# VH-VL binders against Uncharacterized FAD-binding protein C1783.01, part 4

Target 1, 263 residues: Uncharacterized FAD-binding protein C1783.01, of Schizosaccharomyces pombe (q9us28r162to424)
Amino acid sequence: YGIFAAPILDVRVLTNPGAVKRTYNLCLDISKYPLLEGKDWKIGGSFGIMPPNSDAEVLHLAHLLKIPQHELYVTKVLRTNGGRWPTIWGEDKPRCLYTSLYHIFKWCSDFISKPPTKSLIRLLAEHTLNPVEKSVLLALSDFRQDESYCRICTQSCVTLPDILEAFPSCHPPVDHLISALPQLMPRWYSISNDPSLANKRLEMAFTVQEYHSPNGQSRTGICTGFLEDLALAFLKARHDGSLANKKFTVPMFRGVQQNPFAK

## First folded at step 10 (VH-VL; from g6 with heavy chain Y104R, light chain R92Q)

Design h6
Fold by ESMFold2, look of step 12:
Structure h6 (fold): chain C 263 residues (1-263), chain A 122 residues (1-122), chain B 106 residues (1-106)
Amino acid sequence: as target 1 above (263 residues)
Amino acid sequence: EVQLVQSGAEVKKPGESLRISCKGSGYTFTEYYMHWVRQAPGQGLEWMGGISPNSGGTGYNQKFKGRVTISADKSISTAYLQWSSLKASDTAMYYCARSHDLGREQNWFDPWGQGTLVTVSS
Amino acid sequence: AIQLTQSPSSLSASVGDRVTITCSATQSLSYMHWYLQKPGQSPQLLIYLGSDRASGVPDRFSGSGSGTDFTLKISRVEAEDVGVYYCMQSYQYPWTFGQGTKVEIK
C-alpha cells in the first residue's frame, strides 16, 4: 500500500486567455482509496503525489549514458551505496536492487529538479577521460569554494543531462550514479473540495512550474509537468471521443502516513 | 451549425468610442474561449486578446492592453470588443474566433466570425 | 512572445503543382495549426494539432513537423486553393500567427 493510482474523472482548464502561467483543475476518484481506520478526508487537507520522470527524459539520459535501449528494460541487480529504497521511507543503507534501469530512472531517481551536488560532480570527474573536461568538473566540485559551482550550476539551472552533454568523455558507472542521485520526493497539494459531500471525489488545482535551461529551452517541474501531460492527454482523448479506451491515473496518497515500524 | 455573427461595419472619427459585438450560436457559449483577432489593411493576423465567458477572465496581447476592453454577456451568448478612444491606426478588420480550452498547444480557432470593418478617419 | 516565420512569403503555382509552406518557431513546439484566408473571406481552419484535417478539408492538404520546423503541403494545387496561408501556435500567450504565405494560381 501507500501509493494509490487515483483515476482522473475530469479536467478543467483554469488558465485565462493571456495568462503567462497555466493552471488546471483535476477531479480524482478516491472512492477506493484504502483509508486507515478512523481517518477520513478533510477539506483543506493535504495529499502527496509521486511524480515519475517523463519517458523522454529517461530515454535521453539513457542515450547520454550510452545505455542500449534493449538493456534499459531488463531486470537486473543494481547495487547502491546508500539511500532509502524501495520507498522514501525505507532505511538508508547500501542495497542490491532487483529492478530495471528504466524503473529506477522513471520512478526513483531525481536527475532533473535540482542541480547536481558537488559530490555527484566529483563522481563525474573521476570517470571523465578528457583532461580538460576533467579539470573543469574538478573545479566545479571543489569543496573549498562555491563561486564556480553557484555561477555555473545553480544560477543556470544545470541538470545531470546538461553536464553529460557538455562533457562527452564522462562515462560514470551506472550503479555508482544511481547511488549518488537524490531520490524522487512527493509533492504536496491541498484538497480544494469536501470529498464527503462530493461522492469521494477529490479536486485539486495546480499551476505549471516553468524554468529555462542554460540553452534557453523551456522546462517544467517534474510534478506539475507530469500533471499537465496527463491533463492534456485526458482533454485530447475526451475531445477525440477515445476517453473510454484510455486510463489516466495520478499516483497519490493521503497526508502523513504512519511509519510501519512505529505501530 | 456553429456560427459567430458580428456587428456591422463602423466608420468613426479619432477620439470616439466604439463597441463591436460577436454573437455565438449552435453551441454552449460558456464551454469555449472567445478571441478577437485584428487584420490591418494589407497585413496579417494578430491576436488581440480573449475571454473565458464562464469565468469572465480576460487577457490581452500587450500591444493592445489598455487600448481595448473585452467582455461577454453569457445570457445572450455575446462577446464584445470596446475602445474608449479610437485612433486612425485602429482602422482594420476585426474578427472574433472561438477556441477550445484543451490546454497548452491544443487550441485552435474554429469558427471565425465574418469580420467587422472599422474605419477611423477624419 | 513565440515568433513564427513562414517561407515563402508568396508563391505562384499552376493547377496540379505540389506546394510546400514552412513555419519556423522560436522555440520547440509539438503542434502547429494552419488556416487559409481566401480572397475576401474570413480565415478558415485547415489543419489542427499538427496533422489533423478540419472537417471538409480535402486530403491533398497535409501538415507535419515538430520541434521548431513545421510544414503544410498541398499535393496537387487546385484553383480554389488561392489565398493566404497562416500558421499559428497555441503553446503560450500571446498566441501568434506566421506572417502569411500568399498562394496565387497561374
Scores: ipSAE 0.602, ipTM 0.844, lowest interface PAE 1.7, mean pLDDT 87

## First folded at step 12 (VH-VL; from h6 with light chain Q27R)

Design i3
Fold by ESMFold2, look of step 14:
Structure i3 (fold): chain C 263 residues (1-263), chain A 122 residues (1-122), chain B 106 residues (1-106)
Amino acid sequence: as target 1 above (263 residues)
Amino acid sequence: EVQLVQSGAEVKKPGESLRISCKGSGYTFTEYYMHWVRQAPGQGLEWMGGISPNSGGTGYNQKFKGRVTISADKSISTAYLQWSSLKASDTAMYYCARSHDLGREQNWFDPWGQGTLVTVSS
Amino acid sequence: AIQLTQSPSSLSASVGDRVTITCSATRSLSYMHWYLQKPGQSPQLLIYLGSDRASGVPDRFSGSGSGTDFTLKISRVEAEDVGVYYCMQSYQYPWTFGQGTKVEIK
């Protein structure tokens, strides 16, 4: 199946005073989820969420890549050198896509969750004009030694935007960049209730995952950050009395319906 | 009207125990967090800790952890702040304050109790 | 813990003056909350969620800011505005206040 936009029915804050980590419960409406004949939801089963990157991160990346905002949204033909499209179950092959750069960065490319690969850093080095900047990027991408890469990229939680900020003479072609970026992957959650007893509702809890950037600022994981942003907006809208004129949905799909911890 | 009414002023000696109270009215007690805030004489405000009255879950500022106990009795809509052994440095005004349960950054104190002055001296 | 630093620590104003109080945080925040403690009284909510006025708060009070810098303004101060103003964050525990800004009327 494809991705289902499950409406949020309720949000509850599970965080106790003094807690280091923030935890929320979401209640999702799955009454209209297209189930195959004879299939159902089970307690302890799983489902996947396809988290998008935030608009702020997409616009920030576009700014760093010198993409004018109006051009970001234009639908056009984009050619890739590989990847599984439109879903993670597709073939890993080159394609022609009819979409916008915004859609690709929003829903398809993972430029935040993981450090850039050495292959990606080599692509950046090939398109860096300043010789000092280029030599640093070449050293980071050197497969013969890992010390610089591990210390700078992995241990410091460096992202593609961080590199583009640090190396202003780096101007990669966008088509090449898209082909070199990993795809956004789903995140898996367990069903904590019996949906048939709960009138086709699915409940799940999540804890916000936080990391630190090289600048010392906190960052959240893509999925739990996305879910927290939805939860906060829902709670604020309910408090303000504006809930009825807003829509909150979670892009999700049914997973295996066996207890994954029994394996 | 939402109101928090605290117990009266206390004069104690070092080493004595004490429990002060904060009774909420005009709202559903278990739907909000309750917090305790300290103000030493002539000084600013310090968050001491709080409780979810529905679950009984508590948390403390590390400065006060092990020095005080926060509890609640939801059957009478009352939160408590308790010391097992007071020190002279515990002399301060103590406020209870209610907060919403709206997630990160979306919580503020409204209303506050009238305060309970605790004086600890030989 | 997140530290909040207010400026100025103290000020004297004449009725009708414009008053500006700043609150600087040690990390980026989306919202700041503000309280007024009048002499001999409990603190009371003034501004929440950065810019929303609490019930009964006159429109001469306004809050603004984002990132690490937040501002409370009084457009034309009145004699009744005397007291200590505190900013507060509820991003992470322990929740913390600024050290306070004492406002006196000359």
Scores: ipSAE 0.626, ipTM 0.854, lowest interface PAE 1.6, mean pLDDT 87
Fold by ESMFold2 at other seeds, look of step 14:
Structure i3 (fold): chain C 263 residues (1-263), chain A 122 residues (1-122), chain B 106 residues (1-106)
Amino acid sequence: as target 1 above (263 residues)
Amino acid sequence: EVQLVQSGAEVKKPGESLRISCKGSGYTFTEYYMHWVRQAPGQGLEWMGGISPNSGGTGYNQKFKGRVTISADKSISTAYLQWSSLKASDTAMYYCARSHDLGREQNWFDPWGQGTLVTVSS
Amino acid sequence: AIQLTQSPSSLSASVGDRVTITCSATRSLSYMHWYLQKPGQSPQLLIYLGSDRASGVPDRFSGSGSGTDFTLKISRVEAEDVGVYYCMQSYQYPWTFGQGTKVEIK
């Protein structure tokens, strides 16, 4: 079982006027989903979506890392010190990958939804030129002082981009950074209709999840933000009559788990 | 031709009730949101609230919550704005306006009704 | 609620002048919508989705911008362009308008 690119057949806006939260319904084409013989979709079952990071977030990270835009897209050999590649079901080992930095940041690395680990912060400190900035990062990664780490990194929803903005003399090697970042994980959703092959459709509703950054501005969750962006593009294309010339897909898979580390 | 036709001007005293209407034609009424927009004399435009005619779901600008009720009758393609007890500060022009349901940032008002002037004076 | 601030609040122009109206938002947006309210009339859609002209709107009207700053331009003002111009956002409820820009023709 792999990741299936399910076409979007329809989008409905469920948000009522005046609502604080935005809610949508997606209808997905699962007619070509590769099922095992004798197995079908379950009524009331679940499925996983593998959300990518937005292009805006990838470009922002590249800017903070001083990666020229043209180098971001070049396919080259990239070294890792671990991780499960190319999917979350691969072996956890060091690798040389033949891909682009864009692909890694877009589809593989979670630099938004998980706080930086102490080991990542230590790596950042090792590559920080300003002595004051370096001292702050070293203190934050100190195993003897968990209170500051918990308050700043976990409870305040600090991300890698936030740290790079706060510490402008920090210039980590990109391949070390990729090895230290967690991989993007699926998000799970309930099926809201009978998805049998006779119906050929899977319906799901989602509410856009919003979070506050340290700067006080709202950020969307990776998956529901990704889904909203697709929904908006679909609705605009339908309105302007260009829908037949475009393909909108959701990377998804059936609710049977294959990866023991999806916890 | 898509049109929104509103009920006529009203002159009322404080404490009286009032319901004004907006009838849509030339489109499928239940496929769009209907909104009410207020313009006090010499002032700008202010969104009051809206309704999904298909579901009956309503929402209000907090400023007007509890002051007005928005409803619709989809069998006659008509939306309503209602006060149970008018105040002098309710003197304004009231427009209905139709919006698409295209998600975040992708909605605008087209068309607008001709407006209903409501005058509330003692 | 997202606040929209228009500039200028009023202006006086001669036929043929270039007019620029700005709308600043309290958060980043992708699209702005623009309306014209001619004297004694209801508002009418001019520009939607930032730059798309409504049906029947002359090509002398254009919209642009992103982030927090948006503009409406009239390349050559006509006498019929008199009225109050409003920007509007539909990112988040309550949907809000700018305070208006009154355009008078000399």
Scores: ipSAE 0.630, ipTM 0.864, lowest interface PAE 1.6, mean pLDDT 86
Fold by ESMFold2, look of step 13:
Structure i3 (fold): chain C 263 residues (1-263), chain A 122 residues (1-122), chain B 106 residues (1-106)
Amino acid sequence: as target 1 above (263 residues)
Amino acid sequence: EVQLVQSGAEVKKPGESLRISCKGSGYTFTEYYMHWVRQAPGQGLEWMGGISPNSGGTGYNQKFKGRVTISADKSISTAYLQWSSLKASDTAMYYCARSHDLGREQNWFDPWGQGTLVTVSS
Amino acid sequence: AIQLTQSPSSLSASVGDRVTITCSATRSLSYMHWYLQKPGQSPQLLIYLGSDRASGVPDRFSGSGSGTDFTLKISRVEAEDVGVYYCMQSYQYPWTFGQGTKVEIK
């Protein structure tokens, strides 16, 4: 199944006064979802959401990588050195892609939700000019010493942008970086209502996931942050009477215990 | 016109119980949240807690949790703030205030009640 | 909890003066809400969602800011603008107010 842009029909705030966590419910229109013959929606089944990175995060990464504005949005040929990107379960091979860097960072690359791998950090070290900075990156990528990596990268929730900020002489080639980055993965949700009985509407509740960045400020998870941003925009548009002028959709697909994006 | 009308001023002694009220009118009471805000004499504003009148769900500022109880009776569009045992430090002006719930950061108080002055002295 | 610090804590102004009140937060926010408590009255909404004026609020009041720093401005203060101004955040519970800025006439 391809990714379906499900329209948001309604948003409800489920957060009670005084609650520590924020919780919302989305009502999605799945009436136009292209189902295969004999397949249907069911309670207890699943669906996946393919969350994009925020524009703010994409633009920040592009700034850190020194990508000129004219290159970020133009369609061009991009070549990877290997990996499975942009497929989820595809072969680890070099690829030739016809897209923009914006599209790749927005929809395809996961540079936020996971700490950089040691192999990615080694790539960064290879393209770092300052000898002190390079030595630090090499030490972080050392396969024999996990303590520094665990403390700095995993326990502190460090992201690729955080490393690029901390190591300003690091200038990796963009095509090498893209081939080394993990793919954005779907986030799975359970179907809790029967959409066939509810006029092909899917209800989903979610709680916003927050975590701390190295600067101490909270960041949201990619998927629940994306969903909250949509929910907030919908609620504001409904309140100020502008809802009819705007389109709110969630990129989703039906799960059958298989990930349809592997191909 | 949306209005919040609070019960009148109270003069109490330490150890006494008290319940003050806030009656909403001009809107559907269960579609909005009700909050209580405290202002000690000459001091600023403190959020005490709130209630969803539709679900009965409540939440409290930890500073006041266990000291007060917030409740509502949706059949008469009224919210309550109650102490089981007042202290002299509870002397303050107490406001009820209505909010929408439009998600993170998109909430404000409008309107406010006129306030209920509670004086606790020996 | 998110703390809001207003500056100045108090000021004296003459009718017609430009007044600027700032509110600094201990974390990044997108929106600030502002209230005025006139002498002997309950608080009233002035600005919501950072820059939107509440019904009946004159256009001499404006709000701006993002991140950790927010500003309320009165372009030409009038005698009826006296009172205590409060900023408020609704990012996380407990919702909190600034300590207040008292505006007086000279």
Scores: ipSAE 0.656, ipTM 0.866, lowest interface PAE 1.2, mean pLDDT 86

Design i3
Fold by ESMFold2 at other seeds, look of step 13:
Structure i3 (fold): chain C 263 residues (1-263), chain A 122 residues (1-122), chain B 106 residues (1-106)
Amino acid sequence: as target 1 above (263 residues)
Amino acid sequence: EVQLVQSGAEVKKPGESLRISCKGSGYTFTEYYMHWVRQAPGQGLEWMGGISPNSGGTGYNQKFKGRVTISADKSISTAYLQWSSLKASDTAMYYCARSHDLGREQNWFDPWGQGTLVTVSS
Amino acid sequence: AIQLTQSPSSLSASVGDRVTITCSATRSLSYMHWYLQKPGQSPQLLIYLGSDRASGVPDRFSGSGSGTDFTLKISRVEAEDVGVYYCMQSYQYPWTFGQGTKVEIK
């Protein structure tokens, strides 16, 4: 199925006074969603959201990789040695991509949601000039021992940008880095209303997922953070009376039935 | 013309119960949240808790949880703050304050009630 | 809970002075809200969403800041500006106020 830019019709804050976590309800306009013949929306069904990384995270990564802002946005040929590029629906094979580094980092690469793999850390070690830094990265990537990797990378919620900050002599080639990074995956949500009724609207609720970085700063999950940013902007625009001249959309697509006993 | 009018000052003894009220007018009561803010004599402002009048959902600052009950009657646009057993330390000015909830960081109090002075002494 | 620390705790100003009040938070925030409690009155909204003035608030009041540091400024203080100024965060519950800044006119 293709990705549809669903307009946001309404946002409701579901967070009760005193709540620790923040929860929102989104109402999406699906009246123009292209449905295949014989298919329809159903309550309790699923749909996917394709969240981008934030611009702040993309610009931060580009800074750490020493990519000039001009080069970040230039459309060029980018070669991979594998993976499902540019989207998760592509075949897993080497290919040439005609896009920008910005588009890849914004929409395609997952560099913050999971700790770097040992394979990625070994690539970083291979392109690290300082011998002390290199030896640390090699130890973290050692497949024969997991103790240091689990303590430092997994338990401390370390990301690729965190490693690049800690190891300033690490200069991986961007093409190799893109090939080694996992792709952004959609996040799946349940439809909380019956959009087959005459209203042609889809409602969903989400709770913001938060975690802490190694330096103690709060970070949000990619998708719920993206959705919260949209919700906040929508609510502010509605309050300010500027909603009519702004457009808020969620990149989404219809899910497929997975329950074999459903009627 | 949006107004919050609170019940009058109270003088009580320790162990007595008390319910104070805050009546909203000039707006749709169920579209906004109501909060209670405490100001001890000569001290600053302290959020106590709040209520969604539409759903009845409440939340409390842990400091006051179990000490007070917040409720609302949406048919008369009124919120309440109630103690089952007052202590001398409950002597303070109590304000109600309205907010709408526009998400993280996008909330503020406007307007405030005139305040209800509660004095608890033997 | 998020702590807010105001500076100064009190000040005396002459009519026409420029007054600056700061509010420091224990975590990064995008917005601060400010209230004035005049003597014998309830608090009233002054600045919301960091820099927006509440209805009827003169443009001599301004708010700014981001991250952990926020500022309220009065460009030319007037006699009616006496009272206690409070900052407030609504990032997470419990919502919290600064300890207050008392402004007096000499």
Scores: ipSAE 0.545, ipTM 0.815, lowest interface PAE 2.1, mean pLDDT 86

